# VHH binders against q9ybd5, part 8

Target 1, 159 residues: q9ybd5
Amino acid sequence: MEGEGLLVRKIRSGVVIDHIPPGRAFTMLKALGLLPPRGYRWRIAVVINAESSKLGRKDILKIEGYKPRQRDLEVLGIIAPGATFNVIEDYKVVEKVKLKLPEESQGVLRCPNPTCITRKEREKAVSKMVLVSQDPPAYRCVYCGTTVMGDEIHDLISP

## First folded at step 1 (VHH)

Design R13 (framework vhh_brivekimig_d4)
Fold by ESMFold2-Fast, scan of step 1:
Structure R13 (fold): chain B 159 residues (1-159), chain A 121 residues (1-121)
Amino acid sequence: as target 1 above (159 residues)
Amino acid sequence: EVQLVESGGGVVQPGGSLRLSCAASGFTFSSYYMSWVRQAPGKGPEWVSSISDSGGSTLYADSVKGRFTISRDNSKNTLYLQMNSLRPEDTALYYCARDHGWTYEDYMDVSSQGTLVTVSS
């Protein structure tokens, strides 16, 4: 449109997640339950592998009209610790949070051990994981001691 | 070509005030969010403030909130930063930058020398 414009359009309200490590924006959409065919009610803009003077490369995720849930910051922090979560109202950032690996995670990460008690309780089971390493990220199940590390953690996020 | 020319810097004592200006050319100024970024000698850039394309929304770094006011005049293609209650730690080169979506880092068109603000007794 006549040459000048925004790389990604600005939003009046919703969520903007910036400084996402390259390639993790789609992992975030999956974790938020917004991968197609879900999420079609929101306008979603994704920038993948953009230039960043701070990170070298980054992803950006914009979700117009989305109202953040309490679990969102915890889940997104597991996927992209250090990313910036912005709540937008009237084109203003009304809330800005630097995401971090939660020290404990309850009901969000499922234990990968099929013999774990949390797997046997089905819908009633409450998984409890504790952070045991930040680099690489690693969580340990409180009930059975099973440790999960790195990108495998993302596969354990409950939809 | 995009050009941003900062002015208004100088030497002031703690508690003093300065008003910075940024004259923009080579792009549709009224279509872009604009930011002020500063860099103290030997340090990395620090984002200071941002303003929406219409001027209806502003955001400030916690270190300057309540002391600095960002504004713009789209009819003059000019961005301003009113700095009050200046502190020695505000000493830096100040740059204006064209912004995309509340981030100053990756799409900053900083092609100028900036304007130096020195706060000292």
Scores: ipSAE 0.006, ipTM 0.165, lowest interface PAE 9.9, mean pLDDT 78

Design R14 (framework vhh_brivekimig_d4)
Fold by ESMFold2-Fast, scan of step 1:
Structure R14 (fold): chain B 159 residues (1-159), chain A 121 residues (1-121)
Amino acid sequence: as target 1 above (159 residues)
Amino acid sequence: EVQLVESGGGVVQPGGSLRLSCAASGFTFSDYWMSWVRQAPGKGPEWVSSISSSGSTILYADSVKGRFTISRDNSKNTLYLQMNSLRPEDTALYYCAKEYSDYFGETFDISSQGTLVTVSS
């Protein structure tokens, strides 16, 4: 039975990310590599710009059968710190995690400085960034010291 | 037809306690998650707590953790909310809701009048 108050169908297993800031659900799908053509193997439900007493407006993302990697949780935390990550098994919420900005990130965020050693194809250095501010979010490259803030961080997430 | 009847609200001083009850009928109560949702004057609905069909999984809003306890008695088709250390910001009309969960957003199926909780000196 599906209740009349439900915005989207229940899932048997997978993940549900709630309290996503408006418009960031598609940023999440892109960052997870789930936008077409790759995402077609999963049943994905997206609610965009729904009303929320907590945020005023929110997105919700459901991905049936999806099992996240450690990198995925870091990426999701960068895109939507404060969002609620739910693990679903047998139609039950078995785990609930509040996403947060990781204190450091390796191989996830690309330094925007074109002269940085991590941007040189021949050097093969892995990017490493450290969190220097939570509000607004800000990360600093440990190699060259370049700092990126706010929504610009999302553009730096590696494919 | 689904019927939910809330009771137990009242006026209490800050730091006080109240126990809310919700009597359910018209559906198989033991098959559904149940939730408490509140609406403060001039604000939208706010989810408070949820409990699974068996009672094995319990979830709380951050604002009420450690102060409120949700429970159910499937033999009596009744949902409870024990509220301790009440604060003025807990003042609201409290509703019992069928199948509300964080993963369905803030929408909930209510048709009842709720029970009023007022916390004031």
Scores: ipSAE 0.000, ipTM 0.160, lowest interface PAE 12.1, mean pLDDT 80

Design R15 (framework vhh_brivekimig_d4)
Fold by ESMFold2-Fast, scan of step 1:
Structure R15 (fold): chain B 159 residues (1-159), chain A 119 residues (1-119)
Amino acid sequence: as target 1 above (159 residues)
Amino acid sequence: EVQLVESGGGVVQPGGSLRLSCAASGFTFSSYAMSWVRQAPGKGPEWVSSISYDSSTILYADSVKGRFTISRDNSKNTLYLQMNSLRPEDTALYYCARWEDSYYGLDVSSQGTLVTVSS
């Protein structure tokens, strides 16, 4: 109910991502490939900068009817390690996952080095990045050694 | 000090159009993602649309997809919302805000602009 501080109504089924650091919900939506026109299949609600006892402020992302893939958890973990991923069925949380930075990522992060073999369209090499630091987060390309850190990582996520 | 000033609201008939503007000052506008949020009479706030600092990412609430278009001009420090095919349920006070800040947020203060859709 909106009058009770509920900005977005509960969903019957789908996913709810909670405890997202402020400013990351839209990064998540882009990374999941749910930007128009692809996202129009689902009812999507985004709450920005809501109150949180854990974080002080948080974002919430609700995607009604969405069935997550394993890749989605990896991508979301890169964007918001520590956020809570909830699977909803019949208005109940049936699965709860704490997101974390993956140790290794294949086919998810694009190397920013334009001379890297993974950036050459004709070569069809799959990108491969390895976590080299968790705080701040940092990934290294195994093909060319380029390292990316912090917010720059999010710009490299492939739909 | 973050300052946001909305304008462009008014009275329009169902099916009509309006263009809202938000003039930003007190921060580096081109470095921030921006949002439009609305509050209908007697209801809580509803997020409408957001745009990244470079316009590469744009998102809309399901209720306005296909009818509203968000845009920005970083050279003028201005955010826009083009509203087409307006419906009575679009009647609300419209606010702009930095994406990480709501209009109830720490660094933002805004009066909003009223949009009334009626015959």
Scores: ipSAE 0.000, ipTM 0.108, lowest interface PAE 18.3, mean pLDDT 76

Design R16 (framework vhh_brivekimig_d4)
Fold by ESMFold2-Fast, scan of step 1:
Structure R16 (fold): chain B 159 residues (1-159), chain A 119 residues (1-119)
Amino acid sequence: as target 1 above (159 residues)
Amino acid sequence: EVQLVESGGGVVQPGGSLRLSCAASGFTFDEYAMSWVRQAPGKGPEWVSSISGSGGSTLYADSVKGRFTISRDNSKNTLYLQMNSLRPEDTALYYCASYDYWGESLDYSSQGTLVTVSS
């Protein structure tokens, strides 16, 4: 279509993340390492606090030419469970995925316990968190049992 | 083949002590963090304590801190848990766990060791 109801122009290829909770699109760009100047390789369009069809509000993130890795999808699911991830090729949606909180997270979330073995560089252990609650979201470290919940989880995403 | 063999469990009265051992083989023991995990009858697993590969860092669950001491002897590939001032609530199957670089449990078939605290 010509763009009726669209807030940002269609992209030829890349990804479109829709139904992002208000304000979380910037959290996504930071976590993906795409905040300027690092993101200059890609054409990025961000709609913040857009009106939704149900009178709610949402963010929309479009990254032209970007091909996400599995780590990126996991990070996006942690930031915005329930958001819609669309893969675009030749201006068409070729894949659509509803993002979810991953059951396990390896090397993505830092344990918040400063005495955890995964926080000791000499021990060379990679953090592993297991999902223990979806509402509110909560993860538990397999090495020390420390649990982190809610918005605190976003602060633990490794750069 | 990775193997972890727990031993040292038994029946003790409240206030008693036990020392658990975990004999490891099939991997470079001093490069891996080790943990003690317990599971009481009818309950889910509870993390008890962890120790770094070098033994320089240890962590304890609040429920056991000050009563239990985790240690390791890398020359013998053995992990220990010294349990003092035992309580009925410490009754559980105790097993050791080791995690690779990615936090995946090593491929092993551990049977655990049963600790019963009753009078």
Scores: ipSAE 0.000, ipTM 0.198, lowest interface PAE 16.1, mean pLDDT 78

Design U01 (framework vhh_7uia_1)
Fold by ESMFold2-Fast, scan of step 1:
Structure U01 (fold): chain B 159 residues (1-159), chain A 120 residues (1-120)
Amino acid sequence: as target 1 above (159 residues)
Amino acid sequence: QLQLVETGGGLVKPGGSLRLSCVVSGFTFSSYAMAWVRQAPGKELEWVSSISGSGGSTYYEDSVKGRFTISTDNAKNTLYLQMSSLKPEDTAVYYCARDSWYEGDYLDYWGQGTQVTVSS
């Protein structure tokens, strides 16, 4: 059906992330530290490659009882800009956030340059990246000027 | 604009049956999944059942499987919950709700609720 929604088990409370680009739900679970075996303490529902009137195809991620941290929104925005992050209480959305590429990111993305001051143990500098392009996504290290683009950014997300 | 109106609640003895109805207006009924949610006295909300917009897929909470049947009549814009083998534990206010498919998998519009009381 053209406007028919996806029908899955409802959650009373937790987080629902919708309109995730196909295949990125597992990237999100990895970035949140919820990939098995560590995620098994949560009830997690993943819908992969489902039909979407908005995207053609989408993933949906539901995490029952999960309370998001501030870091989570930045990380999820890097993985799936344009996805919708919903906080659910009593089967209702109490908070809705449209995910976006953060303009800057501190302590979340590791600089890939091994000579960067942020990679030197003794210097203790916190990584800081600034968004320089949204499409395609690109971040630049403020310390050494190294630029990272596209899907390679996901590999730089710190645990 | 959008309205969900529930009827059919009442007092029934254990083992009895009731049919709840929910008439909807203000949206294309067959384009949305619909749900029944209940709240027992002093308890939290509990999802009971859902049906896809096409009516081809139905889902039930474990405690009502085999006893409750969810269905739709698209020509009448009406959602039903046929309840059989009712138990005192089924006593609750029952809400009809629309499933939001736009930006999540949550219930975005709710009816006023209809009281179901199962007692001798």
Scores: ipSAE 0.013, ipTM 0.483, lowest interface PAE 8.8, mean pLDDT 82

Design U02 (framework vhh_7uia_1)
Fold by ESMFold2-Fast, scan of step 1:
Structure U02 (fold): chain B 159 residues (1-159), chain A 120 residues (1-120)
Amino acid sequence: as target 1 above (159 residues)
Amino acid sequence: QLQLVETGGGLVKPGGSLRLSCVVSGFTFSDYYMAWVRQAPGKELEWVSSISSSGSYTYYEDSVKGRFTISTDNAKNTLYLQMSSLKPEDTAVYYCAKELGYDWSEFDYWGQGTQVTVSS
């Protein structure tokens, strides 16, 4: 089948993430491990700063052939809570998920406190952070109590 | 320790059916995409099918689509491949695999696999 004409074409299979806050599509690609210098298997389309009745402006990310992992929903929810995650098969949406800030995150967010037990190579403690605020987003380390807020959270996502 | 044990292979005539099973231990397999991969004599490893962690989304190599069905029983930590309308070109050792991440070609698999031979 043909695409959408003058706009980015529809994909046969993969994922479409819509209603991404402007500028965060590249943060998502980095978090999914899809940025260079790695070789690509995927056909990727990015629309930046498009008009949106819901958000005023939005990004859209299409990754043809990509199959989502459960970890992906948690990571993407941290980057763009409220975005819509669509799984596409045979040009149809077979699953639609509204992304949300996970209530807790284990092994995904690194504690920024250099004295935290989870930062020590000799210790076996896995990072665990709990959501303490949704607006602005804020996570607190369960081990040392350090809180991280807003866009700084994105810097703590393990690639 | 991570372990995957494949069973269910055998000798079958063209047009026949077999059901392969893979018992998984050492991780919660419903947290990962699981796959079947095969290797025919003298050929490279070939991806056959994948199933999502929820079991709701399945993907197939074009040559097996409509003939093979991948499924899981999460309560038993078991992955299945139901094979019908088998062809001589399906002859291979079949391995179950835990997918490593973003690429279909990157797998963890353990054990000897199970031999499927389609021949008259």
Scores: ipSAE 0.000, ipTM 0.148, lowest interface PAE 15.3, mean pLDDT 78

Design U03 (framework vhh_7uia_1)
Fold by ESMFold2-Fast, scan of step 1:
Structure U03 (fold): chain B 159 residues (1-159), chain A 119 residues (1-119)
Amino acid sequence: as target 1 above (159 residues)
Amino acid sequence: QLQLVETGGGLVKPGGSLRLSCVVSGFTFDDYAMAWVRQAPGKELEWVSSISWSGDSTYYEDSVKGRFTISTDNAKNTLYLQMSSLKPEDTAVYYCARYGDSYELYDYWGQGTQVTVSS
């Protein structure tokens, strides 16, 4: 990454997420389950509110030795669509993915409607949300029709 | 119950080929990265090759690049290591291993399969 060496050291292996909207690196750590007491086994570097030629300001997240799961790419895309996900091996980018809002998400987002069947313990229904708007981001529950938008979506990511 | 079972080892002459197989149960390759690790007699474990979750990327130790190929068959729940141009230095017990949440940590291993490269 251009300018990265002036802010944070390079990692030998792991992941680097760049062009994160300012303030969302912490949301990503929470969603990945890497906030203390979990996550202490990885070396994590976080740059908050750094200068960006494209975004004006950005966050950068480096997780040395981390292997992402399929679910992780979904939640990262929900948190920071348009961010760049880089897989690092031997100090080189071996894979680069531009994150995007998934068209649908199952078992990842909790419906905020307390009367929804997916919120009722006895019913055991798995949440399913479908993307209905990209800007601002908006998801609709397929069971009860409740729509969640923007930053509210991040609070609904399942632990 | 999670299980990894390796097969395909054996005795082969230098320059020969073998294909190792690792049948997994209790999980899918879409959720986990996998590795082949070997141990030569009297030596420490040596990482050989890895395949990322969903099979999107493969990685190799320098001494095996161009000779070994790692792959998965999700329908058969099987991880493979195709070995060609085998050398005496490749003699080792080969283990199938599942990564946990980090490329540096394995949480499950197979029993191992012996590969002997000798004239």
Scores: ipSAE 0.000, ipTM 0.103, lowest interface PAE 17.8, mean pLDDT 78

Design U04 (framework vhh_7uia_1)
Fold by ESMFold2-Fast, scan of step 1:
Structure U04 (fold): chain B 159 residues (1-159), chain A 121 residues (1-121)
Amino acid sequence: as target 1 above (159 residues)
Amino acid sequence: QLQLVETGGGLVKPGGSLRLSCVVSGFTFSSYWMAWVRQAPGKELEWVSSINSGGGDTYYEDSVKGRFTISTDNAKNTLYLQMSSLKPEDTAVYYCAADYESYFGTDYDYWGQGTQVTVSS
């Protein structure tokens, strides 16, 4: 690997997300709260626009030392359904998951309707969205019925 | 375009040897992890061995350690698997695979067509 510069270095522990659609690795870092100046606790490697027979081009994201939360799998599945999520321990893949659009999502996606009960601070209602279409991806708010589609969904991921 | 072509498979008796070759075209060979993955009749894909052609790191599945050797000839863009002390349990279709990231497992971006290895008396 040293001197070639193109191979992504193996990590001892953490997560490796492969087969990410081109350009989505940064969307993932933002959604996980790891974009600078945050994320300095983690060693992060990003490969953008690498070759892939499956997608034509792909991104790869490695986050050394990172322990995934259950919420992370939902968030990453929304951003890159079909990507491969690998958990690494002692240089070995101990878990491999194909990411998918969650059927429902609670507390992850913010409803875009400003009059929705989930958008009112005083009401304290937890956002809940249900998947209504896979291609393009679309979610509907269970409280007000507002539907969001495609790339707009990524802007609604809660911090 | 990126292409992987395997040769060297065939029928061999237990205890025999075979050398599989995989000729790679369409990319910078040393930038990829190269792997051998096999599939026995009625079984799932099984990872056999991987090599970082640029760095010389090699990895083997436990059942083939000491019997199989993975190597590359970077000048010829060729991956090899030298198989010795072959057992009936090694009977499988052997695939050459390549990926920018994957060094272990059976999920690779690029695959060859496979070559049949049969070990029987």
Scores: ipSAE 0.012, ipTM 0.291, lowest interface PAE 8.6, mean pLDDT 81

Design U05 (framework vhh_7uia_1)
Fold by ESMFold2-Fast, scan of step 1:
Structure U05 (fold): chain B 159 residues (1-159), chain A 120 residues (1-120)
Amino acid sequence: as target 1 above (159 residues)
Amino acid sequence: QLQLVETGGGLVKPGGSLRLSCVVSGFTFSDYEMAWVRQAPGKELEWVSSISYSGGSTYYEDSVKGRFTISTDNAKNTLYLQMSSLKPEDTAVYYCATWDYSGEYLSDYWGQGTQVTVSS
């Protein structure tokens, strides 16, 4: 049982995502398209499975200089509902958002059903999923009715 | 030595109120953002609310907005969480944490937290 203080340096500007479930920081980097060889434009710090003396464990993700888009918040909310998203300017938190599972997701999640119209190469239908359960998380395709649940949802995030 | 001691939890009926207190020693509020974090049975840690010492900005998880109020008494180095209109889903162990924008100070907490149970 041992606590730890500051693990990595503070950033002047960018984003800090805290209280990420252990291991999901890498899922976030993949989903945001920030894994090498992409992402070299930003300085990225990742803490995986950080020790907490009485509070459990968490990942922390810092992306210096990154300017988030609304789509990014939806993607991150799918991966880590309940994580805290912080926008940093001049070393201070200027915005704090608790991430949530979006009620509806358009163009973000790929339907897993290979016969779905949204999966056909020659069709141009945009995927659309509706949240049908929060615990465990579950989404249903509005086009074919296929439901996807839990961690499988992360594999469906479009780059 | 840095220490955080939480008190004020208990059993209340839905719609009830509680005030949680956290007495802080070993550091100053000007260096840290203070936060309340909770853990419901069988769930992961959830951020509830935070207060910035600089500027006095407050932030809340969506499910507690309008029902909970975070505040500090800087002269007493004490953090408070006033909880109103409590719901069964607020049942959790509540922890006081030092939290800057990095989130890395959660492990600096010493103590056992305080249990809040909302049931009829």
Scores: ipSAE 0.011, ipTM 0.261, lowest interface PAE 9.3, mean pLDDT 77

Design U06 (framework vhh_7uia_1)
Fold by ESMFold2-Fast, scan of step 1:
Structure U06 (fold): chain B 159 residues (1-159), chain A 120 residues (1-120)
Amino acid sequence: as target 1 above (159 residues)
Amino acid sequence: QLQLVETGGGLVKPGGSLRLSCVVSGFTFSEYYMAWVRQAPGKELEWVSSISGSGDSTYYEDSVKGRFTISTDNAKNTLYLQMSSLKPEDTAVYYCARESYDFTGYEDYWGQGTQVTVSS
């Protein structure tokens, strides 16, 4: 078949996340609940460790037909601040969002401190973390003051 | 500010030639793949051609191979599409677009496009 070349087929609708730091596209899929064994309903294209415009690498994630929730943008921003989130409709980019570390995150990140009130069974306290550093990224638990930094934050994302 | 300005369209007879230009500002286009895409009346967007930021790699839709040539002038921040042997089915609004560096990303359409009409 001719006419395909090296181009990936354009999606009619869905999302394209570009400028993802190398290796984090799979972290995104896991956090969004799109990896097995959970079911997925969308056509997904993942480019891992692709060449960047200069020295460096990036990941790209295309999810055809996907309509994100606001929570998804927070999760993606935690995983890849600075990545570009594109909403596609009728083969056009209709919305472009530069992902960023949320200033606060409620119900998204679990406190890693096992004695925190948000970790106790039967407690009704919802986790709340506030951003205290951009580089490296760091969040502090409002309830117990525990701070988490860097890639450890990704392990705390509630599915 | 990101800006792409397409020019060079017009009315041409079948078999004729046109050269489209796209002047970009607000980014270094030599760092990105650039593309030409078109939309014919009543039809969906169709990718036409792409070129790497270095100019070393070019790709074409099958129906335009041998008739169209994509090129860049990095010193002028300008993308070109040289069109020859034009056919009525090439009638469309042509847009230039920026892709992600590795060519598998998406295209940003920021310009108004330039109308190409091929008729007698």
Scores: ipSAE 0.011, ipTM 0.175, lowest interface PAE 9.0, mean pLDDT 77

Design U07 (framework vhh_7uia_1)
Fold by ESMFold2-Fast, scan of step 1:
Structure U07 (fold): chain B 159 residues (1-159), chain A 125 residues (1-125)
Amino acid sequence: as target 1 above (159 residues)
Amino acid sequence: QLQLVETGGGLVKPGGSLRLSCVVSGFTFSSYDMAWVRQAPGKELEWVSSISGSGGSTYYEDSVKGRFTISTDNAKNTLYLQMSSLKPEDTAVYYCAKVEYTVDESGYEYTFDYWGQGTQVTVSS
């Protein structure tokens, strides 16, 4: 039947991330380490700037065969809070998760302050950021108090 | 260009059997979920059966379970529907279709693209 919504080719198994804000799908691939040369193991499809009744426009990201780590879900939530993470098995959606900004993030976001103890090579202090605002998104370093907001947060995602 | 050509329909008595074939061209057959859909006179399109691109998973509408078998021959880019124990209620034009899907907050939906004329199955005495 012809229906409403975006038509997307089915995948047998893997992950489909829907309702990604326009332009963020490539930010997700970069942050997950899936842009070349690392992404060649996976069959990846990206739909950019598609029609969405909810968002006006959206991106969709499909990664066939991929199994995300907990860290990956935190990263995806930072980049696209409100996006829908779908787990696919045998062409069926078996799990659906709405992504959220994590309330705290450890070892994921690098403090932008060059004098912060988490930036010193000889120290083993692990970066820890806490969410202090959701709109706009803002995180504060627990160690030095430096705050980072909005899209600048994406530049701080550590490898 | 995508093309689906259905054959194998005909007139059969109740309790009889037919095998429908769908030859696919224009895309990599084994990469998509494929379906058989039918339209009886004066009725809406009804999904009959689906098969995964690998051929490993099959699905059937309740009224045809145990009577119909969907299968593929990837080397020939051909989808089959083996129909047995046919009933007058199975009278319809049968289409093969490539399955597309939509994913959104409200759920998961299937859509079908039809490119062939279909093949007529008539079950009557």
Scores: ipSAE 0.000, ipTM 0.131, lowest interface PAE 12.8, mean pLDDT 76

Design U08 (framework vhh_7uia_1)
Fold by ESMFold2-Fast, scan of step 1:
Structure U08 (fold): chain B 159 residues (1-159), chain A 123 residues (1-123)
Amino acid sequence: as target 1 above (159 residues)
Amino acid sequence: QLQLVETGGGLVKPGGSLRLSCVVSGFTFSDYAMAWVRQAPGKELEWVSSISTSGGYTYYEDSVKGRFTISTDNAKNTLYLQMSSLKPEDTAVYYCARTVEYESDTGYEIDYWGQGTQVTVSS
């Protein structure tokens, strides 16, 4: 043993998303475009329904070598607000971010109203949603006023 | 700059009580779950207790349930272990540990420890 040693089961570099509510790690992989066959470019490990001192039960998602875009953090925050996003370099956590629901989202969430202007094939009408409730999560379309709540929001994430 | 400093160890008689304190610096205390682990003479390292980031969930090794209480004071960046009804079998070096809830199937993983504080339960 060497002073303050880290455990051997760490990745060298990449991201680790912890404190994901049970079942949502796969929702994250789908939203990031990392489900097979596309995801095979990275080494991905998923821990499902693990014991958690914070949540009781949790998922963990590890993506070795992955460098997220700002849009990815927004999407992950919508799926699992309160989850912990860890950036790993040389087996150490160099950045830790608590994910949260974005106050507004443009081009990420699709309006569920089939008569909304953003649902029509119009190049100038980009989806725009604003957060109207945090618990349960709820977003409102700025164009037609339709509100979507809870886990239904995840079905509206654009590929 | 990351430091975990344990205090409160000492010699105590069986049936006595003792409170361990751990002051942390160099990281945001409320972002981490914390734990107490111990090592008795000639034995393996043993997990004693953990407390969640929120303080809302606490976990205990079976042999200390009902006798030990883990708690935090986020304003003081301090972790506590209140020990009651101490037994000779509780004699060990007690370490304050920072946990990172990833890389672990058990929901916790220790990445940093303090220097330890000796607790001796003897007549």
Scores: ipSAE 0.011, ipTM 0.185, lowest interface PAE 9.2, mean pLDDT 78

